VH-VL binders against TBC1 domain family member 23 (TBC1D23). Designs and how they scored, part 5

Target 1, 182 residues: TBC1 domain family member 23 (TBC1D23), of Gallus gallus (Chicken) (q5f415r38to219)
Amino acid sequence: QLPADLRAKVWKIALNVVGKGDSLASWDGCLDLPEQSIIHKDCQELIDRLSVPEDEKSVLLLDIESVITFYCKSRNVKYSSCLGWIHLLRPLVHLRLPRSDLYNCFYAIMNKYIPRDCFLKGRPFHLFRLLLQYHEPELCSFLDTKKMTPDSYALNWLGSLFSYYCSTEVTQAIWDGYLQQA
Short names: E, the ipSAE of ESMFold2; O, the ipSAE of OpenDDE; V2, 0.75 times the mean of E and O plus 0.25 times the DockQ between their complexes.

## First folded at step 1 (VH-VL)

Design im3 (framework fv_imvotamab_arm2; at its last look DockQ between E and O 0.62; V2 from the best seeds 0.00; counts 0 for: pae E 5.9 > 2)
Fold by ESMFold2-Fast, scan of step 1:
Structure im3 (fold): chain C 182 residues (1-182), chain A 120 residues (1-120), chain B 112 residues (1-112)
Amino acid sequence: as target 1 above (182 residues)
Amino acid sequence: EVQLVQSGAEVKKPGESLKISCKGSGYSFTSYWIGWVRQMPGKGLEWMGIIYPGDSDTRYSPSFQGQVTISADKSITTAYLQWSSLKASDTAMYYCARLDYGDYGWFDPWGQGTLVTVSS
Amino acid sequence: DIVMTQTPLSSPVTLGQPASISCRSSQSLVHSDGNTYLSWLQQRPGQPPRLLIYKISNRFSGVPDRFSGSGAGTDFTLKISRVEAEDVGVYYCMQATHFPLTFGGGTKVEIK
């Protein structure tokens, strides 16, 4: 577990986004995807659950909605709530990163840690699972029943894992441990 | 010191595949973008695309999207530029360059260049 | 794409005389962080490009003080106060403020 004031620095180093720059600098900022209303709703629900000053909520909402929208446009992928991206974004919002760092960290997680070979298998996944087993045995039991066909369930399985956590602090602590081991 | 070393000159026929390399040394390879630039004989510089090796984020100039593939292998600090099927119009000098996109927005250092000649 | 227009296309100069190259962008190059990411590159015959100037007016390490950059917004200038024989080559402006990165068409500096 990292001291709060060091988390942002450690996460940026661990995710190799130092010096990457503003990936969204040239983007037109248009929030006009066919599924934009779903993206907005999911982002709004995340912000509503956070203990942030009311005058900062609109900026944070725009930042996370921009991150999701730009990712979808640049990767030519459709957004769906069941993918669980909001749950990956949750611990990053608590780091109070500028929008560019927020996107770069989100992209790195999606590219390096979501793929089955890196995140769901091997030593990092084993450590993550042991931490879950210690803290939430019943949740682990539930998740085991969902891992019957890993190839088809890799992203949805991960999304389901995070969707059943209520505490941002717990989720962030798990990611801190995982990233420190990576 | 900080340097980029590119692979040697290539002579190919139309339709052949090719992969050229750019090896970085003397700096944190995963902390900087690597860009690829084309220079056709007697012509100016054209930016082709860029990769951030830390997470393999790759971006292409619109005119090169779908024409080439840019990749990197951080275990050997090497970036690559690849064609599945070469055309005579691909005859050019190809440069790689390191970009500090976050702080300075400059390209330094540059590789020495790889001359690719495609003829029947 | 940001269009970078360089003038002149070629600049034949007498040794020791000044040379001036202009670069104009189709849009402002001021980044949201307040910086302008405009650079100047030199390419000597048969060599790779070399960084001369970054952020409009800052000389890169090892670059002689006879090179200077100026400008703002969309209009930029590179000046060589007294051209030397080793200054022969093609000069390019480059912007890194907007994606995709774009180069000017180049200006050839040659001795009469």
Scores: ipSAE 0.000, ipTM 0.510, lowest interface PAE 13.1, mean pLDDT 78
Fold by OpenDDE, look of step 9:
Structure im3 (fold): chain C 182 residues (1-182), chain A 120 residues (1-120), chain B 112 residues (1-112)
Amino acid sequence: as target 1 above (182 residues)
Amino acid sequence: EVQLVQSGAEVKKPGESLKISCKGSGYSFTSYWIGWVRQMPGKGLEWMGIIYPGDSDTRYSPSFQGQVTISADKSITTAYLQWSSLKASDTAMYYCARLDYGDYGWFDPWGQGTLVTVSS
Amino acid sequence: DIVMTQTPLSSPVTLGQPASISCRSSQSLVHSDGNTYLSWLQQRPGQPPRLLIYKISNRFSGVPDRFSGSGAGTDFTLKISRVEAEDVGVYYCMQATHFPLTFGGGTKVEIK
């Protein structure tokens, strides 16, 4: 586990984002996605759960919402609450990074650690089922009897890089080790 | 020594596809942007686009969006610029350059350039 | 896009005499982080561009002290205190404050 004061620096290095610069320089600053209300809601909920000074909440909210919005626009992807992005951002927000670094870290995590098509009925979950069937056939059979597909439980798990079920402190500890393995 | 080495000159016909390369060495390839710059004969420098090999983030100039594809293979520290269908107007010198966007916003070093000639 | 306008287009100079190149941007190049990402590049005949100055006035490694950059906001200047034969070429300003990055049109420095 890294000291809190070094975590930001180490994570930025581990994610190779130190020299990336301001990725939002091309952004028009508009928060106008069709699903913007959902994005805002989820971001607000995240902020409400954080222990930050009241006078900093508005700025932080704007930063988080901007990060998600720009990501969606630049990648031409739709935001959904079930994807777990808010949980990915939670440990990053605690680093108190500038907005540009926040985005860079988020982007890096999404690209490196979150599987492609990580959504409901996504391809990764079909593969996951096959792996489960091979390695844990009894468990797989049990889950099948319960009509529990991998995406019903593993989306939150994999889509959030394990942060969905963990506290911020535990997540940070996990990420400290995981990010430095690469 | 930090270096960018580009692939050799190309002579092509209109309609042909082309992929040129830029190999980086002497630095952390995944920690800097690689940019492509076009210079038509006797003309100035034109920024085409950039790629961040660390996460494959790719950005295009509006003028070149959809006209070319920029990619990178970090395993061999190589960036690419490619055309699906060349035009005579694509005749130019193409440079790759390393961009330190984080701290300095400069291009350095530059590759030696790849001359692309497209003629019928 | 940010338009970078360089003047003059051509600068014939006598050896040992000074040269001055102007670069004007269509809008401020001051980034939100407080920096101004304005660079000057030199391209000698038959060679790739070379970085001379970054962030308005910082000489890059190996660049002679006869090169200097100045300016602020939208107006920038590259000066050569005493032009040498090796200084012949085209000079470009470049901004990296705004996306997309843009170059000036270039200034050709020649010896009279």
Scores: ipSAE 0.404, ipTM 0.797, lowest interface PAE 1.5, mean pLDDT 93
Fold by ESMFold2, look of step 9:
Structure im3 (fold): chain C 182 residues (1-182), chain A 120 residues (1-120), chain B 112 residues (1-112)
Amino acid sequence: as target 1 above (182 residues)
Amino acid sequence: EVQLVQSGAEVKKPGESLKISCKGSGYSFTSYWIGWVRQMPGKGLEWMGIIYPGDSDTRYSPSFQGQVTISADKSITTAYLQWSSLKASDTAMYYCARLDYGDYGWFDPWGQGTLVTVSS
Amino acid sequence: DIVMTQTPLSSPVTLGQPASISCRSSQSLVHSDGNTYLSWLQQRPGQPPRLLIYKISNRFSGVPDRFSGSGAGTDFTLKISRVEAEDVGVYYCMQATHFPLTFGGGTKVEIK
């Protein structure tokens, strides 16, 4: 398990975003999507579960909401709560990254490790949980994944399921292991 | 050792499509932005857009958004600039350049350029 | 968009004499991280651009020390202390602090 400040550096290197710079520099900062109230509510629920001072919560809330909003605008993607993005963001939020680094890491995870079919409505995390229960003898095959293969995306979605059910410390340890393979 | 090698000159008619390429070598292709810059005859430099091949994040200048497509194939370390329908005003020299956006804010190196001529 | 205004448009100089090129931006180029991402490029006739100076005043590797950059905020200067025949070409300032990235209009340096 890595200390939090070193973990942030390791994750940026493993996600290949160190040289990416301030990805939000061209954005006007407007939080004006039709679904913005849903985005805000989901971000608020994530922040409310964190034990941080109120002045830090408001800044962090704006950072997370900005990341989701800009990703949706730049990728022309409609946000919905069933996409599970909050579960991916939770371990990143605990890294206490600047907004630009948070966005770059989120973008990299979404584009390297999340299957594109997971933008469909429904509960894709349930399918991965069910597959793991059926394939317990094959757990080594699922854990021997590549970042660009279906196995890599399945392991990343398994990590999202761990994020949904597990403590932050356990979730970060699992992500540390996954990202060391990148 | 670090090189960007662009595809050769093109002579086209208005309305035709075109895809030009920029092949990078000698560095980690996925760890730097690749940018495209237009230079019309006798004129200065215009930034068109950039792509981060590691995750395909693309950004366009407002003047070029919707006019061109920037893409990359990291398996062959190649970036592309593409038009679906060329105009005579697209006649220009087109450069690709590597951008180190995280540390220096500079373009280095530059490709040799691809001259595109669009005439009836 | 950030407008980058270069003066002069052309600078004919006697060999061995200094040249000075000005670049003014429509807004401050100081980034929130404290850096100023202002660079200078040289384009010799028939050649692609070449990086000379980055972050206002840092010479790129292999650039002769007769090239120097200075400035702050919105006003920047490239100086060539003694112009040589190889310095003929067009010089551009460029900013990467703000999107979209923008270039100055260029300054042509030529020998009288």
Scores: ipSAE 0.178, ipTM 0.662, lowest interface PAE 5.9, mean pLDDT 80
ESMFold2, look of step 7: ipSAE 0.085; ipTM 0.629
ESMFold2 (binder alone), look of step 7: mean pLDDT 92; pTM 0.932
OpenDDE, look of step 7: ipSAE 0.188; ipTM 0.734
ESMFold2 (binder alone), look of step 9: mean pLDDT 92; pTM 0.936

Design im5 (framework fv_imvotamab_arm2)
Fold by ESMFold2-Fast, scan of step 1:
Structure im5 (fold): chain C 182 residues (1-182), chain A 121 residues (1-121), chain B 112 residues (1-112)
Amino acid sequence: as target 1 above (182 residues)
Amino acid sequence: EVQLVQSGAEVKKPGESLKISCKGSGYSFTSYWIGWVRQMPGKGLEWMGIIYPGDSDTRYSPSFQGQVTISADKSITTAYLQWSSLKASDTAMYYCARHLEYSSSYAFDIWGQGTLVTVSS
Amino acid sequence: DIVMTQTPLSSPVTLGQPASISCRSSQSLVYSDGNTYLSWLQQRPGQPPRLLIYKISNRFSGVPDRFSGSGAGTDFTLKISRVEAEDVGVYYCMQATQFPYTFGGGTKVEIK
């Protein structure tokens, strides 16, 4: 079992965010996107699932909503529940990072590992394994015992995740893309 | 008016260093990726790499990784392409272009006028 | 790397007649989000490239409706319904589905 502080440090190193500045330092904090109500609802549902003290929930909610809103504004992208970003945020929230580190880690996942199929190559394999280890340590140990590599299951796992949030047609198109690139 | 304005033509000798620029105006410079594209005389387009000026996240084509450096200075809304030691084979037209993600679908929508780099002895 | 192959290499057309350019990718351009990041660029003689079409079939701002894009998976087409004098130039397809981004070899449209 990895101590919380050491886990946070290991993940920051793996995501290459050590020494990066506060990307939100000059942001005005406005939560005013057209889709803001959907962002708020999804963030609230994530926080409600966490086993954290009630007095910490409002701060965490504001942090994750700020991360998503700033990412959307700065990257000129629209938010949609079917993108599955909430599931990527979940393990990061458990690291109890300051908001700036949370954003930097989320940005690294979104822009260096998830948007391109490089997710399955080199360093992205390590990130996938960290996510799996954090959420499913018993499954990770089982896969190690069976000598299975991340690339043998990553595509199927990612495809299954999307199936909970997107229509059947969209999910099938995503799976087709991954299968053809594999 | 949204535009990208590139620095002027360069004539250099092999072994010399060079840094060319691409200045953005009329839009939020830190909200869009800037890409660099090479076109050798009489040839097609080659993607070199892209940079997100807001946080300096940079991606290179494997063919250009280690050959050039892409950087940006958001305080003057300018992106750069740099060589430490030029070769005759670097003779080409170099374009910068603005790149949007998701809402504009990873397409290069606004292009600079180009910088002609000639490397000869 | 994804290889983009354009046909024909050159397309001499009579003014007012249609022109058709094909682009084929070595693998599917469907991205993990279900979108296909295939764009078409026009380069007029002595000028920088100009975006015509993005995501297969969406015309960029200011592009005349005589330009249309179609296709899916690995096979894509750019059509000009009535070629005008100002349409002379080289046309490129580009994929942004996978790094590194890659371009087709170009198709030269000229008036015969």
Scores: ipSAE 0.000, ipTM 0.454, lowest interface PAE 17.4, mean pLDDT 77

Design im6 (framework fv_imvotamab_arm2)
Fold by ESMFold2-Fast, scan of step 1:
Structure im6 (fold): chain C 182 residues (1-182), chain A 120 residues (1-120), chain B 112 residues (1-112)
Amino acid sequence: as target 1 above (182 residues)
Amino acid sequence: EVQLVQSGAEVKKPGESLKISCKGSGYSFTSYWIGWVRQMPGKGLEWMGIIYPGDSDTRYSPSFQGQVTISADKSITTAYLQWSSLKASDTAMYYCARRYSYGEYYFDYWGQGTLVTVSS
Amino acid sequence: DIVMTQTPLSSPVTLGQPASISCRSSQSLVHSDGNTYLSWLQQRPGQPPRLLIYKISNRFSGVPDRFSGSGAGTDFTLKISRVEAEDVGVYYCMQGTHWPYTFGGGTKVEIK
């Protein structure tokens, strides 16, 4: 298994964020999206589940909320809780990265590993189906006979890179392998 | 707001089976591990094991492996500790406690305890 | 298993005086994630354990500032700056770095 200090370095290298600048440095800091209250609530929920000093929670909350808000503004994308972005941030927040590195890692994951319709309908989705069939053929057959398509159970697993359905420790182990293949 | 509520005291005879419970409320049950701790009368605290309710991943302390069964039912936000055959040496206070699943290895909220008395 | 040694076994203190409890681990408690998972718990007579301090020195919510934790590696200390009547009880250190998690033997704080 990867030691925690090595994990942060390995993930930053795999996501190509070493030496990247602070994309938020020139941002006006306005948390003024129509869906801002939902973003704020989801970020609060994540921070409340983290056991960090109370005096650090407000700064961390602001950093996480800023990451999501800036991403939405920069990419012209509307936020929704069902997108699972909080689950993608969860393993990254554990690494205790500076805000700039946190944003750069999140951005890289969103643009390289969660490619919208291509992820759902393209090669990564079909590859997951083949891997599931290879390792768990009986489960795969059972799901097919119950008329449960991969879309009905795999969408959230793949869209969150397993972070929604797995413990943080298991998710980080999966990401260790996945990111090292990048 | 966050509560772990344990089942009531039990008085049993050696050889009997028993299942005690720990019900979580006020938080996302599948975001936390539940651990079980034994405290024998007048003695200190001992870890028995932990369970992650989201997938039932269970880890036992070596001294308790094979002696008890830990389980959870996430649909009713409840964890269980079970004995197939009680011994007098199982007489103790049993506590449950939660640990965040996001890599924080300490237990923040504790149940009120379930006293189990095993005597003939 | 990691052995956690607490000293003293009992600590009779006068009200308003400081109390200090030591905890030593048989191995380093530095986790692979860079954190040290040493916690302190308080158990008042007839009550369940209550978390006081986590990750060496962080006070849990609702814990008075007269409680403080310090230490590194294998050697840790819990201090109560001015002992109050409600502080009577048994204090345990706990390590969460290595499975199985283990507790110290406990230190009983009593009023003289």
Scores: ipSAE 0.000, ipTM 0.456, lowest interface PAE 17.4, mean pLDDT 77

Design im8 (framework fv_imvotamab_arm2)
Fold by ESMFold2-Fast, scan of step 1:
Structure im8 (fold): chain C 182 residues (1-182), chain A 119 residues (1-119), chain B 112 residues (1-112)
Amino acid sequence: as target 1 above (182 residues)
Amino acid sequence: EVQLVQSGAEVKKPGESLKISCKGSGYSFTSYWIGWVRQMPGKGLEWMGIIYPGDSDTRYSPSFQGQVTISADKSITTAYLQWSSLKASDTAMYYCARLGWELPYFDYWGQGTLVTVSS
Amino acid sequence: DIVMTQTPLSSPVTLGQPASISCRSSQSLVYSDGNTYLSWLQQRPGQPPRLLIYKISNRFSGVPDRFSGSGAGTDFTLKISRVEAEDVGVYYCMQATQFPYTFGGGTKVEIK
């Protein structure tokens, strides 16, 4: 068994999405949000940074754009690049999940493990911060210079984390550690 | 343009050490497994092992466990295959190959490194 | 270990004629996720191997449609519908359903 295959299984178990149905089955597939051009641009930039065969890029792009669009529609929330959602999807994309599992994992992260309002004092975000400190102390020292209110610090922390580290592998390793301990 | 470029041919004597390389370019080196495959003269392909350069997780074929060491240096996007003590039976063409997006298939291959071990 | 067995062709192939290459595994190649991890590789003389087909029947990017894969469980076939001069080489099946990954012994395709 390959570690990437094992990682997919571990993440699905940790996020409690094993046996979940296809949440997008009844969705009309329309990519028609007011922010759709921004969603599309962010998703395209993520795909362009990945080493994916050209013939698979269109399908993968559609899958991640669909995940974000459906989440926005079903949760009645507006998309913004500063929310860092594309960065949360990055490690999940590397697990090669079917679209339904990709959405279910993203939903679980957003609603069970990362506070929806991005408050630093939320228990899941606090644990992630501690794991990051253990694995990436230099990055944590950098982030500690960004003193702000808890909600703005959390948003800036997510943005700074992924702008400082453009490596999917570093982010994925951190998420592996977090999810295994959560 | 994904490329795997391997080091040049080697001629060695039994008992000598050797380290050959495979340099990846045109893709995120740390996002894909790199495998090593042996082809003895006039024979078929044998899987030796794979490494994930992002965390150096390495898996070996049982036939090659303890016979070779696979490693990677992600700072220079290079994977390695190493012998501490070569044998005449190690004479072969050695290929590196990338495991593709649909995980267990080798999508891009290096040009090969011919290793000749003779006294 | 899963043993992969390929049968040799009885004779060189005439240009434009079809060729079929058989591969049998000693055990089922169906993985626990329901997928069958069987691939086909082409090795032209003096060249490294090249991926043709993955997961039984899926053509890799840039592979001509004259190549097709079929099969299930333990019995697999690679078909070349109309053999061209550039198809000369050795064809290998490979399983990645379980460790260690194993290859067939190869089937040589020669032109008359």
Scores: ipSAE 0.000, ipTM 0.448, lowest interface PAE 18.4, mean pLDDT 77

Design pr7 (framework fv_praluzatamab)
Fold by ESMFold2-Fast, scan of step 1:
Formats: structure tokens, sequence, C-alpha cells
Structure pr7 (fold): chain C 182 residues (1-182), chain A 122 residues (1-122), chain B 112 residues (1-112)
């Protein structure tokens, strides 16, 4: 298990964001997508559930909303709540990263650790099984016994990197192992 | 500039094995995210997907034809080979090979070869 | 297997007029990542298929802006705002959500 104060450093190294520049520097700061109200609502719900001083909540809200909005604009992707991105941001928000590091970590997860191509080729099931076997062997055995389809658990779990189905503590422990490639 | 070209026999007898070769340029099958697939089209009918092979030698086959299909690659020759065993007249079709592009979200066919017509009869 | 159904099968159009082609899937092509794994191809007479639209609504490189894809889940539409003579051919939709990748039966667009 990783100490909490070391987690931010380890994840930043694993996601290769240490020393990276401000990826948001060229962005115009406009929160003007057609689906902006949905983005705002989802971000607000996440921030409201955090044990964070009230005077910090408005800054964190703007940070995560900016991350999602810039990702959508730069990648030409439409936002929808069903994408589960809010659940991916949840473990990252607990790290208290500067906005640029938060974006870089989110981008790395979206493009390196949750590759969409894996879902189409079947590779994510193999990686998911190895990760579960290492961290949760009894859960892995249970899922094997029940013969659950990859579509019913692996795709949903990998798409949210377990955040939707697991507690924050369990999700962070899984991410610790996944990012360290142990 | 991606180009692909199919080659093989134009006439095959029933029960024989059909071997088709796709020779390509402008990309390498050693590049992560790249693949090549085979699609056929019987005269006057719709397109039918047959098989895909990817840079990591991962292979996918049409379930209805899987027992008859084998797809292989030779990365050094820039070739992908499709083999169909025990052919019959229903296998008469124009056979295409196509480049598989990875967009970061999905895999799809972007560039196609010119196609080669294979007739299965006497 | 996911079955793809196109309509109409034959589409006569006067040059300069708009055209719409429908594609319906037997199950949703909307992935949990928010994308529809639906693709449109055009096969001109005597030629190989060429990609027009990927992931439901994205135009492929070199495809004129008069082509647009829309829809979500099980119902998709390819629209041509102003049909030109060079647009004649058979249009196919394809799903790439799961193996086997499956194509529609095709829609033949012809000039009146």
Amino acid sequence: as target 1 above (182 residues)
Amino acid sequence: QITLKESGPTLVKPTQTLTLTCTFSGFSLSTSGVGVGWIRQPPGKALEWLANIYWDDDKHYSPSLKSRLTITKDTSKNQVVLTITNVDPVDTATYYCAHIEYSGYDYYFDYWGQGTLVTVSS
Amino acid sequence: DIVMTQSPLSLPVTPGEPASISCRSSQSLLHSNGYNYLYWYLQKPGQSPQLLIYLGSNRASGVPDRFSGSGSGTDFTLKISRVEAEDVGVYYCMQGLQTPWTFGQGTKLEIK
C-alpha cells in the first residue's frame, strides 16, 4: 500500500507528467460547449462529495471543469455523463494537483492506460485479469467462477478504471498497482 | 501514401485451398496500432468481413468461416496472407485487403486494395 | 452477430438535391466511452470502397463537407447536402463495436 503523501509523486512519475509544461496555456478559458451545463453539473456533484474546505471547492470545480472542457475541445470529443470521466477524475482530485498536472494525468490515463483499442481487440481482459489476480485474487476467482462476460464487467470497470464500482480506497490501491506495473 | 494490392489465382476448383496475398507499402506491420484485414464481395452482393491481423500478431476471424480461414503476416516482406480451405462456388467473390487505422478510440478500414476477383468453378 | 439494415436500397436523386441514407443496427453501437462505432463507406462503380465517415459523425480525410453522419445507438443517417454526379455508387454502413465486423446490404445512389 502506498503512503498517501507519496501517491501524488508516484502517480505523476508513472504518468510521465513531472516536468511537463502547462498544456492549458494556449486555451482561451471559455466554458462554452453545447453540453457545458451537463459538464458543470457532473463536476459540481463530484466536488460536493469531497471532504475539502468550502473556500477551496470553487477553485477545484473550475479546475476539473476546465480539464474536461479543454479535453473535449482539443480532442474534438463530445461529453456525456455515461463516459464515466467524472469517476476517473475522482482519484486524481484527491491528489490536490495543480490544474496543468491534473490535465496531464487525465490525458495520460485516457490515452495510455485506458486505450479504446484494447476493448475492441480483447487485450483489456488479459490486463484486467492480471491486475485483479495480483491485487484481488479472491475477487478474480469469484468472477471466473461466475463466468461473467468481459462486456458486463471488464469494459465497464476498465472504462472507469474501477472507480465506478469500487470505493475510493480500493480504486486508489488498484491504480497504485496498475500505474507501477507490478 | 498507403497502398495495398491483392494477388492470387483467378480461378480455383471446388474443394481446393485458396491462397491470397496482400502486398502493401507506406506502412509497417511492426508499428503499434496497425493492422490489415480481408473483406470479400460476391458479384452483386454486399461486403463481408473475413479476418483481421494486427501488428502484435493478434488475429480475428469471421465465426461462420473460422474453421476454413487462416491469416498470417510476414512483416519483413510487407505481406499478409489469407488461406481459405475447401472452397465452393459460394466463395466466388472479389477479395479485398485493407489497412486498419487506429484513431486513439477505435480501429477501422481506411485504405483498400483494388480487389482481386476469384471464381470457384469446375 | 450485429445485423446492419439499410434503407432505402435504391436511391434515385436529381443532381443538386439532398439525399439521406438510413442505417439501423440490431443492437446499440453506443459504447460506454460515448462513441458510436459506426462507419460509412462509398463504393463507386468498378472501384474499391472508400471511407467517408468514422465513429458516427467524423469525416475522413479528403471527404467533402457536403457529407455528414448523424445518429446514436441503433439509428444512423448519412446525409449529402447537394448530390453531385461523382457521388454515384453504393453506400455501406459498418459496425466496428464487436467482432465480427458487419456491413449493411448497401444503398445504391443513382442520378435521375
Scores: ipSAE 0.000, ipTM 0.468, lowest interface PAE 17.3, mean pLDDT 77

